# VH-VL binders against q9h9l3, part 207

Target 1, 176 residues: q9h9l3
Amino acid sequence: PRKMVAIDCEMVGTGPKGHVSSLARCSIVNYNGDVLYDEYILPPCHIVDYRTRWSGIRKQHMVNATPFKIARGQILKILTGKIVVGHAIHNDFKALQYFHPKSLTRDTSHIPPLNRKADCPENATMSLKHLTKKLLNRDIQVGKSGHSSVEDAQATMELYKLVEVEWEEHLARNPP

## First folded at step 10 (VH-VL)

Design P7 (framework fv_unasnemab)
Fold by ESMFold2-Fast, scan of step 10:
Structure P7 (fold): chain C 176 residues (1-176), chain A 122 residues (1-122), chain B 107 residues (1-107)
Amino acid sequence: as target 1 above (176 residues)
Amino acid sequence: EVQLVESGGGLVQPGRSLRLSCTASGFTFSRHYMDWVRQAPGKGLEWVAEIRNKFNSYTTYYAESVKGRFTISRDDSKSIVYLQMNSLRTEDTALYYCARDLFDSGYYFDYWGKGTTVTVSS
Amino acid sequence: DIQMTQSPSSVSASVGDRVTITCRASQGISSYLNWYQQKPGKAPKLLIYDASSLQSGVPSRFSGSGSGTDFTLTISSLQPEDFASYFCQQANSFPRTFGGGTKVEME
């Protein structure tokens, strides 16, 4: 199971009315929560909305940010061949313009036994903040200065570890 | 190509100091944990110290035998990791290896330098 | 500190033999165990990491197994270049600790 990382990305708004979500930060942690990667990323398009309240991204972070194409290459080298854990991870993969094999993808927003442990309906999509508070007794995404993608990736890995044995057995019997 | 080159070893008297350097090339040094491992003549391997990357606050760890005497540090701009060795003892005599700690799948030393020899004797 | 007890300290073997080296941790270390090979006058080389993952470029005759406290390195069919010392290392806790080593010698 150690060939497993957790990812969390922060997106800013680009395109018309800032409706397009473009990658602006990516954090990747190992099985124990150690940070493998944490870089601000410069989108190829003009940033219309920093979404700072949620992303934590400010104009100053773009000054030395890694260009998207370079950052994408670095990130994919870390993800390739590993089980990748995320929360609503389809959003992160979309921002990376990347397809990760479903057999190696774990989405903590869609794991029935995890919701069961949190006393939530098995098929409901629960927020990372709610699951972390309920199952780990920890408050994340506190305040209005934006979320820490490092904190979110660490919480996501810890949540997955609560159901890892059960869920991996389920996936072995029911391959995606 | 990944390379680690140690330097700074030599013959010193007990109680003196030495600073070892390890110059890294061929990879993004700033993202890796770096370790020092030593080997006394004809003996096995002994882990000495680790320094983590910037994203993990440059946290340092030491073997009990060297705590308070040795200091590990790094300069990411030069891709160098250092081991400052104070109050040297004859028991510190060893070949000192610099190792890259890859921590994406467990924690393991995937590359080692050739080592630099430290002899503590009168 | 976690003590790593490695056995045997030496083994005499012939080309083609199956060689087994064991490593026992004084406390549970999950799968945080690595195996290194060292030849005289050379730096150690990583063979196996995270108990059972084969390092890129290492021949498939090398395999690792185990979890918790008991671990094994196996060389399925010993080759001339495999006569060397082998060390296990735990990476679960600080300080990191190595086993005492096993010398695989020509019979």
Scores: ipSAE 0.744, ipTM 0.882, lowest interface PAE 1.1, mean pLDDT 93
Fold by OpenDDE, second read of step 11:
Structure P7 (fold): chain C 176 residues (1-176), chain A 122 residues (1-122), chain B 107 residues (1-107)
Amino acid sequence: as target 1 above (176 residues)
Amino acid sequence: EVQLVESGGGLVQPGRSLRLSCTASGFTFSRHYMDWVRQAPGKGLEWVAEIRNKFNSYTTYYAESVKGRFTISRDDSKSIVYLQMNSLRTEDTALYYCARDLFDSGYYFDYWGKGTTVTVSS
Amino acid sequence: DIQMTQSPSSVSASVGDRVTITCRASQGISSYLNWYQQKPGKAPKLLIYDASSLQSGVPSRFSGSGSGTDFTLTISSLQPEDFASYFCQQANSFPRTFGGGTKVEME
């Protein structure tokens, strides 16, 4: 079996009116929740909206942030060849301007058995916060300081582990 | 007070395009999913589309009847949700409602606009 | 797609009557069923969500029950303002789907 990692990214707003989501932090954890990567990342374009209340990103975090191109290289090196777990992970990959193979991608926002376990609609996208509370009895993304991408990545991995066996069997029978 | 105000409806010929807008107020727009639901004259309700957001990244869902023709989008800075309708058909004739969905759940539509009328006719 | 079959399509009743409307899903939708009221020329109004939860501001004479595939909306004592159309809606899967509606008319 391939190694598994979980990823979570925080984005800030760039471009006109700050509507472009640009990578500003990326956290990657292994199967056990150990942090493999956690860096603030400097977008190539001027930041218009830090989205601090959600992202937790502030201006001071960008002073010594890793340039996007460098960070992207570091992150891709970690992800290559691994099963990558994330929540609504298409947003993370979009921000990274990277496309991971579908067969090696696990999106906890689109796993019907996970939703079922949480007594949620099976064919709906539930928030990471909601699923974490329901299934792990843990509060994440609390307070006014914004999200912690490390915490979110760890929660995502823990959620997936709850349905890993069933889902991997399903995927084996029904490759994406 | 929560308010949803639709606009952009009108009379068009088949094959033409319209863009509907729904302006929201009285709540934190960016924290809610938004939906379009339509009702043909004298008929029942039909769900059209839903748009969700995660830090200004969006996921969309469509009814089969409008897939490939309609596009739902939103501008959170303006508290507006849009419905771009292309290649309109006579069967698209309806009153189009904007509806607010619950934060992080998408379980139900607790607030509705008054609707905007779209008529597609030769 | 999940089909929602609503019954009856219309019902004639008098003030004070008990009115029952049924909604059946083509497959299990747990408790993710909502009820809406619509009066002529007006937008739909949420009455019941999650099968049995009464929306704030809705009179207690309205109640919802059921789970899985069979659901019921009950008006314990019909009032003059209750003559309207009623719709069920499933929120278990996409696409979201509504029942065909029930028109409650004055006898």
Scores: ipSAE 0.000, ipTM 0.552, lowest interface PAE 12.5, mean pLDDT 92

Design P70 (framework fv_unasnemab)
Fold by OpenDDE, second read of step 11:
Structure P70 (fold): chain C 176 residues (1-176), chain A 122 residues (1-122), chain B 107 residues (1-107)
Amino acid sequence: as target 1 above (176 residues)
Amino acid sequence: EVQLVESGGGLVQPGRSLRLSCTASGFTFSYHYMDWVRQAPGKGLEWVAEIRNKFNSYTTYYAESVKGRFTISRDDSKSIVYLQMNSLRTEDTALYYCARDLFDSGYYFDYWGKGTTVTVSS
Amino acid sequence: DIQMTQSPSSVSASVGDRVTITCRASQGINSYLNWYQQKPGKAPKLLIYDASSLESGVPSRFSGSGSGTDFTLTISSLQPEDFASYFCQQADSFPRTFGGGTKVEME
């Protein structure tokens, strides 16, 4: 089996009125949940809204943040050739301005067996927080300090592992 | 040029404490995880501890053999990583290496210091 | 903990020989396996990282292969400066663990 990693990103608001989502933190963990990458990232454009309540990002985090272009290179090097697991991962890839091969991508927000296991409609899009609570009996994204991308990436990997065998078999029979 | 220089080793009796230091230069210290690895005389390598910087906080990991006795810490402003060793035992006798833990697709120790010798004897 | 079983513990070889060292993990570690060379009185030196990636400055006669649980370090043609000890190390999980080492000696 291919090497597997999970990714989660935090975004801040840039552009007019802060409506553009820009990468401000990226976390990558391996199959066992060990952190491979975790950096604050400096967007190329001025940050208008830190979205701290959700992102956990503060102005002080950007003082020594890794410039986007450099961080992107580092992240892509890690992701290349691997199966990448994420939740609503299209947002992460969009923020990275990178698209991983579909055949090597696993989105836990679109895995029917996972929803089934959580007693949710198979075709519904469930939040990472809900699935994590339901299937792992763990609370994530709690408090007022914002999300932890490491915690979210770890939860995403653990969720995927619950349905890995079944889903990989399905994908083998139905290549994207 | 990347350099790691360990210091603080010496001869101590069992039960005593010792503090090792590793001074780093030639790279952005705060961007890298740091590890201690030791080698008993004539023996193999044993990982001791790792410290990671995480957004103005630190995460530490320890080998079971030193857990509860050793504490790894760092001062990013000085580019130094420390190993506080308490309740030392004879089996802690070893050459202690400081190593830079680089990560890309994985973790590896790409630079090592020359080591500092710790001898625990009654 | 992940145990790393390295073999052989020692090997006698001559210059020009092909030398193979194996490392087996007690569980799958993907490709998070590194190889180090250590000469007497010196610190370890990184040779191979991520199972098969050659560290900069390391001669091409060194190569690494394997994934999952079984890994191999190969020296295609042993040179005089290659007589040393070699260690594998897994970086998949904590605690980090090393193999027992292999001493390559002159025959």
Scores: ipSAE 0.000, ipTM 0.567, lowest interface PAE 12.0, mean pLDDT 92
Fold by ESMFold2-Fast, scan of step 10:
Formats: structure tokens, sequence, C-alpha cells
Structure P70 (fold): chain C 176 residues (1-176), chain A 122 residues (1-122), chain B 107 residues (1-107)
């Protein structure tokens, strides 16, 4: 085990017609899947669309939710200096308004050996649900009440661990 | 900034009970795993028990030597972790430390209290 | 239980010496190994976590290495404040177990 965590965020729609994605929940797990952080986060702007089918966020979760500025500080304190694993992680970093060094970022949607193990084209962008089913024989994001960012972060870490040795060796030879 | 203050130790006879408390301050207590570690006079360290945080269902773990006799618990609203010690034996005589357990990069005790002394004798 | 064998039990050293303490696990523990310093009458203090990570505020003369079963704590140039007991601790599985300790004494 390295200084490595996995992250998954849930976003709600803010701004005109709910087109802006704003952070509303963040989950962070350690190498073994233990939960370091899991909070509902209150966006600074009015929520137009909870996107509940995907986010799992409801109005009740915003009661006593951590304000964005405070949550961002807590989250960045956990991420700084660590290898951060995520799936399509650029969306999470964008919602956090945060730049994480590429050398310490691992995106399971862009790891060619992982796709190869799943019998998928190396350059395709596969969903977390598909990769988890194919490689871990586990169904995630089941039902219609929204996704669990904890479950997604745990699955993401487990997927990365399948290719960790191979991919870290590749990155050591080919620094980003 | 981070402080852990143990209390509740004392002199007791074998077979009796004691409850130790550890009051935490200076951090978000509910986010952390908390442990008890003891040290018999002139000897080394022995891990006793752990209680996990709210995000991991307050799961508890115990050393075999205390299983069935000791219970670890916590009150996040008061930032206190407890160790209920029943059926005490002379072998339980030790200085009892409360420790904060970080688990972001492995698992490790980054802060310890000064300890509270438990003496079990006839 | 994972047994942690620490050696030596004690070592006599002088200021400026390089001191090496070893810790062996009875089974593989990956990098889940920590090192603590304890001075007489005081609580233990974290030095190294996850085998090789230096805790904030700990002098750079302290370093940790190893993985699997064999681990080492090194003090590159011993200072007067380093005369203390040192303990390794595995965090791979329950129960958590400590090594027997190494006392670093003045020659």
Amino acid sequence: as target 1 above (176 residues)
Amino acid sequence: EVQLVESGGGLVQPGRSLRLSCTASGFTFSYHYMDWVRQAPGKGLEWVAEIRNKFNSYTTYYAESVKGRFTISRDDSKSIVYLQMNSLRTEDTALYYCARDLFDSGYYFDYWGKGTTVTVSS
Amino acid sequence: DIQMTQSPSSVSASVGDRVTITCRASQGINSYLNWYQQKPGKAPKLLIYDASSLESGVPSRFSGSGSGTDFTLTISSLQPEDFASYFCQQADSFPRTFGGGTKVEME
C-alpha cells in the first residue's frame, strides 16, 4: 500500500436550466476501501436540478450539508501529495475547482491495460459499471434511487489494484 | 492543537471493573479511528482495541487477551472514546494510552495521550 | 497473530553514530509497518508510517525502509535527544502487534 486514495463525487445541476454541474457529495476511500470522507456538500448557487436518478441527492441531504468552501478545504487536505484514483476523474476535479498533478493522477477510464483485461478496445472510454461487472463480477449502481459515491470510489480502487504493478511500472518509464 | 486526555484509571482488585475515558479536542473526532494501547510496567507496547469511525459503521476490534472482557465505544457528540474493562486480572496492570488512528496512508497512531494507570492487585 | 521480532533489544552508541534497528514480521505485511520513539516517562511518538514515510516534524536523519517481512529504521547521525526506546508496529491485520522494542543507550 502506497499513499493512494480513490475519489468519487456526485453533482447536481445549478445555473440556467440546471446545466452547470456543482459538487453535492464527495467520497474518498483508502487503499483497502475504508472510508476517509463522505459528506453532502451545499453548492454556493441555487440547486435547479438534483439529478436524483444518478446523483442520489435529495433536498433533505442539503439540510446541514457542509458548505462548498469548507468541504473543498477538507477534501484537498486529504488529496494533496497522494496518488488519487478516479473514474473520468477530470469531472471530479472540475467540480472541486482543483488541479491535481498528472503524475499523481490515475484515471481508470483511461488505462489501456485495464480495458484489455476487460476484452474492450484499449482506447475506448468504458463506464465504471461495465468494468466492475466484467473484471470484478460485481454489480454496482443498481436500482433507480441514485448512485453511491462510496460504492463507486471503492470499485474504482479495486479496479486500479488489478493493474497497479503494471501501470506504475509503465508510468515510471514514461512519466506524464 | 490535537489533544487526547485519558481518565478513569485507578487501583482495583481482581474481578472488578473500571471504565476509562479519553476526551479528544482539536480535530473532527467522528472522522477518526480510535485505539487503546497499554504498557505494563517496564515492558513494551500491547494493542488492546480499536473502534472505527462513523463512515465505517463503528466496527470494533479486540486483542485476544481482552476479548469478552473489554468493550470499546465512543460518543461522537462529546468527542470521547471509552474502554469498559470487566473481570480485571493482575495481567491487565498497565498504563493505558488512547491513540488517534490515521488511515489515509496505511494505518498509524499519530497522536497519543499521556495515559492513565490501571493497577489490578489483591 | 503476526509476530514482530525486533532486533537488537538494546544497542550502545555515541553521538554521531549510524544506528540501524530491524523488525521482522512472521508473515507478509506489505508496507503496513510503523516506527515509534518512546522516551522514559513519556507517551510514544510517531516517527515513520507506512514503512518509509517520515512524519511531519521528525528530523530527516530518521528513515525507514523495507516491505513484506523485513524492515529497517535508520538514524544516520545519532543526536543526544535520540537516546530512547524504539518500537515497530504492524497494521496489516488484526490484532495489531508491536515489536519488543530496542533501547538506544549512550556508550
Scores: ipSAE 0.835, ipTM 0.913, lowest interface PAE 0.6, mean pLDDT 93

Design P71 (framework fv_unasnemab)
Fold by OpenDDE, second read of step 11:
Structure P71 (fold): chain C 176 residues (1-176), chain A 122 residues (1-122), chain B 107 residues (1-107)
Amino acid sequence: as target 1 above (176 residues)
Amino acid sequence: EVQLVESGGGLVQPGRSLRLSCTASGFTFSYHYMDWVRQAPGKGLEWVAEIRNKFNSYTTYYAESVKGRFTISRDDSKSIVYLQMNSLRTEDTALYYCARDEFDSGYYFDYWGKGTTVTVSS
Amino acid sequence: DIQMTQSPSSVSASVGDRVTITCRASQGINSYLNWYQQKPGKAPKLLIYDASSLQSGVPSRFSGSGSGTDFTLTISSLQPEDFASYFCQQANSFPRTFGGGTKVEME
């Protein structure tokens, strides 16, 4: 089997009104939840809204943040050739301005067996927080400090592992 | 050119303390995790400790054999990583390497110092 | 902890020979496996990282393969400068662990 990693990104707001989501932190963990990558990232454009309540990003985190172009290169090198697991992962890839092969992508927000296991509608889009609570009995994204992308990436990987066998078999029979 | 230079090794009696230093140059020190790896005479390599510097805090990891006795630390302003070794034992006798941790699809030690020798003997 | 079992502990070979060293992990480590070369009195040198990626400057006669628990380092045609010890190391989990080493010596 291919190497599997989970990714979670935090974004800040850039552009005239801060409506553009720009990558400000990226965390990547391996199959066992060990951190492979975790960096603050400096967007190429001026940050208008740090979205701290959700992102956990503050101005001080950007002082020595890795420039986006450099970080992107590092991250892409890690992701290349691997099965990448994420939750609503299209947002992460968008922020990275990168498209991972669909056949190597696993989005936990779109896995019907996972929702079924959580007693949720199979075709509904459930939050990572909800699925994590239901299936792992763990609270994530709590407090006022914002999200932890490492925590979220780890939770995402653990959720996927619950349905890995079934889902991989499904994908083998029904390649995207 | 990347360089790692260890120092602080020596001969000590069991129960004593010793502090190793590794001075790094030729790269952005604060961007890299740093590790200590040791090698007993005529033996294989043993990972000792790793220190990470992320988000204005440090995270450390230790081998079970040194946990509670050794402390890894770093001074990014000086590009130095330290290994404080307390309650030394004879089995701690080894050549201690400082290694730079690099990453792509994983972590690996791409640069090593020449090592500093620690001998623990009564 | 993840135990790395390296085999053989030593191998006698001649220049030009194909040399194969194996490393087995006690549990799955994906491809987070590195290979190092160490010559007497010298620090280890990185040869292969991530199971199969050749480190810059390392001759192409060195190659790595494997995934999960079983890994192999291959020297396609042994050269005089290749007589040394070789170590595998897993980077999947903490604590980081090395194999016991393989000494490649002249026959």
Scores: ipSAE 0.014, ipTM 0.603, lowest interface PAE 8.7, mean pLDDT 92
Fold by ESMFold2-Fast, scan of step 10:
Structure P71 (fold): chain C 176 residues (1-176), chain A 122 residues (1-122), chain B 107 residues (1-107)
Amino acid sequence: as target 1 above (176 residues)
Amino acid sequence: EVQLVESGGGLVQPGRSLRLSCTASGFTFSYHYMDWVRQAPGKGLEWVAEIRNKFNSYTTYYAESVKGRFTISRDDSKSIVYLQMNSLRTEDTALYYCARDEFDSGYYFDYWGKGTTVTVSS
Amino acid sequence: DIQMTQSPSSVSASVGDRVTITCRASQGINSYLNWYQQKPGKAPKLLIYDASSLQSGVPSRFSGSGSGTDFTLTISSLQPEDFASYFCQQANSFPRTFGGGTKVEME
């Protein structure tokens, strides 16, 4: 009965020595993993470090990339009023310069029942790669060419679906 | 705002071909799934075909009754979705609607065109 | 194929009446069910999507409920503009299938 999407963003390094994380790609999928949005995004600042090993972003992807302000508007239109699922999602919201209500946010890095199913300590922060391998028997983020934000968003949604009923009941009884 | 305009319908003999077009405006066409739904005179609605968006590799799906005869395609640069209909039968006679398939919360046809009439008759 | 059985096929009602239309799927479809209204000579119009979500611009007298196999569309207080045909549609699997329709007629 609730509108729900999953998001994953890729960031590149901008600012002094490339230490600032700026949005360079965003992928959003629906409940079944169908891709609603997947665009390369041009940061307003000069890119110092593409962080290609992790982001998968290369200079060629910035040609015809959507400017940050336009991309942000498109993304927020999709997210507003929906339950948004992500992994360490505060990083994505920070890159978007966006506040999403806590009551509509689901972070798969901070769901105790999910860790329990993976035989991990309930209060530990586990990587998306580890949880996906343990619970879905699937390898993601393989190789050295960078991560696929589509693959990561899809895995994140599938992980949440494993605990959705239990966790939604918990949140209904214990509103954030 | 959002508009879908179908064209290409007409009277055609059994066994012949016809190509329907649907021109979209008022939204980012390449982001949406597009569907064809038909309605025989005085009857209910029947889903015909779907083509997915650029992010989902333009995957296509068809009703069993039209598989092998109909082909759905799109041209995102022109905001047009097509339905190529081959080997037409009298039972293909219907009003053909183009519909925008929104999939952010379930899958649903939030906008429809007025339809284009296809009559298959000798 | 998932068969959608819609009932009743027609109903005679007066302005102010509560009208209930049901739709049953031959197998589970989760909440992937939509309701459309169609007036004579016009294209269908979306009323409810994902079983219970009211489409923007649709009056609040329309509501949807259900999950799995059994679904209901309710018009709490029928208005003159509501005399029309109503169709349910499942979007759980391909092919997408519609119910046979319900015609809401004036008494």
Scores: ipSAE 0.830, ipTM 0.910, lowest interface PAE 0.6, mean pLDDT 93

Design P72 (framework fv_unasnemab)
Fold by OpenDDE, second read of step 11:
Structure P72 (fold): chain C 176 residues (1-176), chain A 122 residues (1-122), chain B 107 residues (1-107)
Amino acid sequence: as target 1 above (176 residues)
Amino acid sequence: EVQLVESGGGLVQPGRSLRLSCTASGFTFSYYYMDWVRQAPGKGLEWVAEIRNKFNSYTTYYAESVKGRFTISRDDSKSIVYLQMNSLRTEDTALYYCARDLFDSGYYFDYWGKGTTVTVSS
Amino acid sequence: DIQMTQSPSSVSASVGDRVTITCRASQGINSYLNWYQQKPGKAPKLLIYDASSLQSGVPSRFSGSGSGTDFTLTISSLQPEDFASYFCQQANSFPRTFGGGTKVEME
């Protein structure tokens, strides 16, 4: 079986009005939830909006942050050849300016059996926070300190494990 | 050139304390996790502890055999990792290695010091 | 804890021989498995990381394979400098654990 990892990224706002989402933190965990990667990342452009309320990123975190190009190389090395699990993972890949093969991507925001298990409409896009609460009875993304990408990545992996067998079988019969 | 130099080893009686140091050079110390690994005479390798420095905090991990007795710490300004060993036991006798923990596609120890010897004997 | 079982504990071989060392994990560790070489009186040296990635500077006669629970280190043609002890190590979870080691001796 292929290695499986879960990823979650935090982004800050760059560009003239801070509307460009730039990678500022990336967390990767293995199948057991152990942290493989967790770094603050320095965007190539000036940060206009740290989006601290959501991202948890502050100016002080950027002092020794890993330059984007270096971090991207490190992250891609970890992801290459693996099944990558994430929630709304297209945003993470976009921020990384990287696109993982679809056949090796698992997006927990688009897994109907997962929604069904959570008593949600199968075709609805549910938040990670909601699914985690419903299926894992755990509160994430609480407090005023912003999101924890490690916590979110771990939750994402645990959610996927709930439907892994069923979903992998589905994908085998219906390859993307 | 990456270098790791351990120090602080010696002969102590059971129940005593000892503090090991590992001085790192040749790389950005604060970017790496650091580990201690020990090897009893004529035996295999045993992982002891790991310390991470992320997000203005340190996270530590310990082998069950040393948990509650050993404390790993680091001073990034000096590029030193420490191992405070309390309540030492005879079975703690070993050569203690400091190792750099690299994490790009997983965790592995790519550089090791020469080790410092700890002997616990009555 | 994840137990790592190496086999054999020792092997006698001659220069030019193909040597294979196995490491079995008590549970799945994906490919988070590293191999180290240790010569007498020396610190361990990283040979293979992530199950099959050759560390820079390590001769190509060394190779690693495996995934999940079963892993192998292979020396395609044993050289005089390869007589040493070898250890596997899992990096999947804490505590980090090593195999018991394999001593490659001259026949």
Scores: ipSAE 0.007, ipTM 0.600, lowest interface PAE 9.5, mean pLDDT 92
Fold by ESMFold2-Fast, scan of step 10:
Structure P72 (fold): chain C 176 residues (1-176), chain A 122 residues (1-122), chain B 107 residues (1-107)
Amino acid sequence: as target 1 above (176 residues)
Amino acid sequence: EVQLVESGGGLVQPGRSLRLSCTASGFTFSYYYMDWVRQAPGKGLEWVAEIRNKFNSYTTYYAESVKGRFTISRDDSKSIVYLQMNSLRTEDTALYYCARDLFDSGYYFDYWGKGTTVTVSS
Amino acid sequence: DIQMTQSPSSVSASVGDRVTITCRASQGINSYLNWYQQKPGKAPKLLIYDASSLQSGVPSRFSGSGSGTDFTLTISSLQPEDFASYFCQQANSFPRTFGGGTKVEME
C-alpha cells in the first residue's frame, strides 16, 4: 500500500453563541483501518456548545483532553508527506489550522466515480452516512449519542479503496 | 532519544518459566504496536508475538511455535511490554528482541532493543 | 504460513560493487515487505519498508522494489560499512515471517 491515512474530526462550538467550530476529537486510521491516533482535544477557547448529538463530546471528555497545540503537532506529524483521505476534509484541515497539499488530498465527498457507484449525481456532495450505506451496506452515525470519528475515518478509507485504482490513474492524467 | 531496554533473560531448565520485560522511553508508548522477535545462536530472525495499541483493543498475535505457552502483555502506565514464557523448550533458546511497530505506512519495526538472552538447558 | 525465500544465502563482494538480494513470498503479500540490516553482535536496523520506501537516515545507495511475490533489495555501490547480513520480512499476514538472510562478505 501507499503512504495513505484517513482522518475524521469532531468539533464543538466556541465563540459567540457557539457558532465557531473548534477541534475536540481527531481520529486517524491507516490503509487497513488500524487506528493510529484517537484523542479528545481541548480547544484553546471556552466551549459554549458541545454539539453532543453530532460530536459525541461531553464535558468529561475534556478533563484529560490533549491541549490543541500539542494535539495539532502530533496530528501533523502523522499527516505530513502522506496521502490523506477524508470526507468534506476541508473542514478538518480548517479546524486543524493546517494546509495539506492538494496533490496529496483525497476528499470522498468530491470523487465523481464514487458517486457514480452509489447511483448519485457525479458532482453532488453526498453525506458519508449515505455513501457508506449505499456502497458498503453499513449503517454509521446511528443514534443520538454522537458520531464515532474512528468509525467515520474507517468508513472513509474503505470508500476510497473502492475507487482508488481508477481515481489515482485519473489524478495522474489530470494533476490537481 | 527512542530507547527499548530488554531484561529478564537467563539460564533456565526445560519446562520452567521466565518473564521478559522491555522498558520503552522517548515516545508515546501507548500509540505503538510492540513485538517480540527472537534469534537462535547463529540463526536468522523469528517473529514471536505482537500486542496492538490501546486504540486497537490490545489485540495479541502469536507464532504457532509459541501459542499456548507464551503470553504478551503491556502496561502503558509504565511503558513496559512483557513476554511471559511458560513450558520452555530447548528450541526456545535465543536472543529475544523487543521492537516498536510503526504501522502508519505498512507495518515495520523502526526501533529495536539490544536483546536479552534466554538459554534453556538440556 | 507465508514462507519467505531469500537468495543468495551469501555473496562475496568488493567495495563499489552493485549487490542485489532477492526475496520471494510463497503467496501474494502486496507491498508489505521490509528489509533489515544486521551487523555482528548488533540488533537489526530498518532499511526499507513497504517494499520501496527508504527509512530516514539510510543512504540512498539502498533501494527496494517489487510487489506481490517477488522483491529485490539493491545496494548500488557497496561501502565498507555495508558488509552485514540482510533480512526481508513480510507484514501482510500473521504470523509475520522473515527470509533466511543474506550475508554480504568481503571478497
Scores: ipSAE 0.817, ipTM 0.908, lowest interface PAE 0.8, mean pLDDT 93

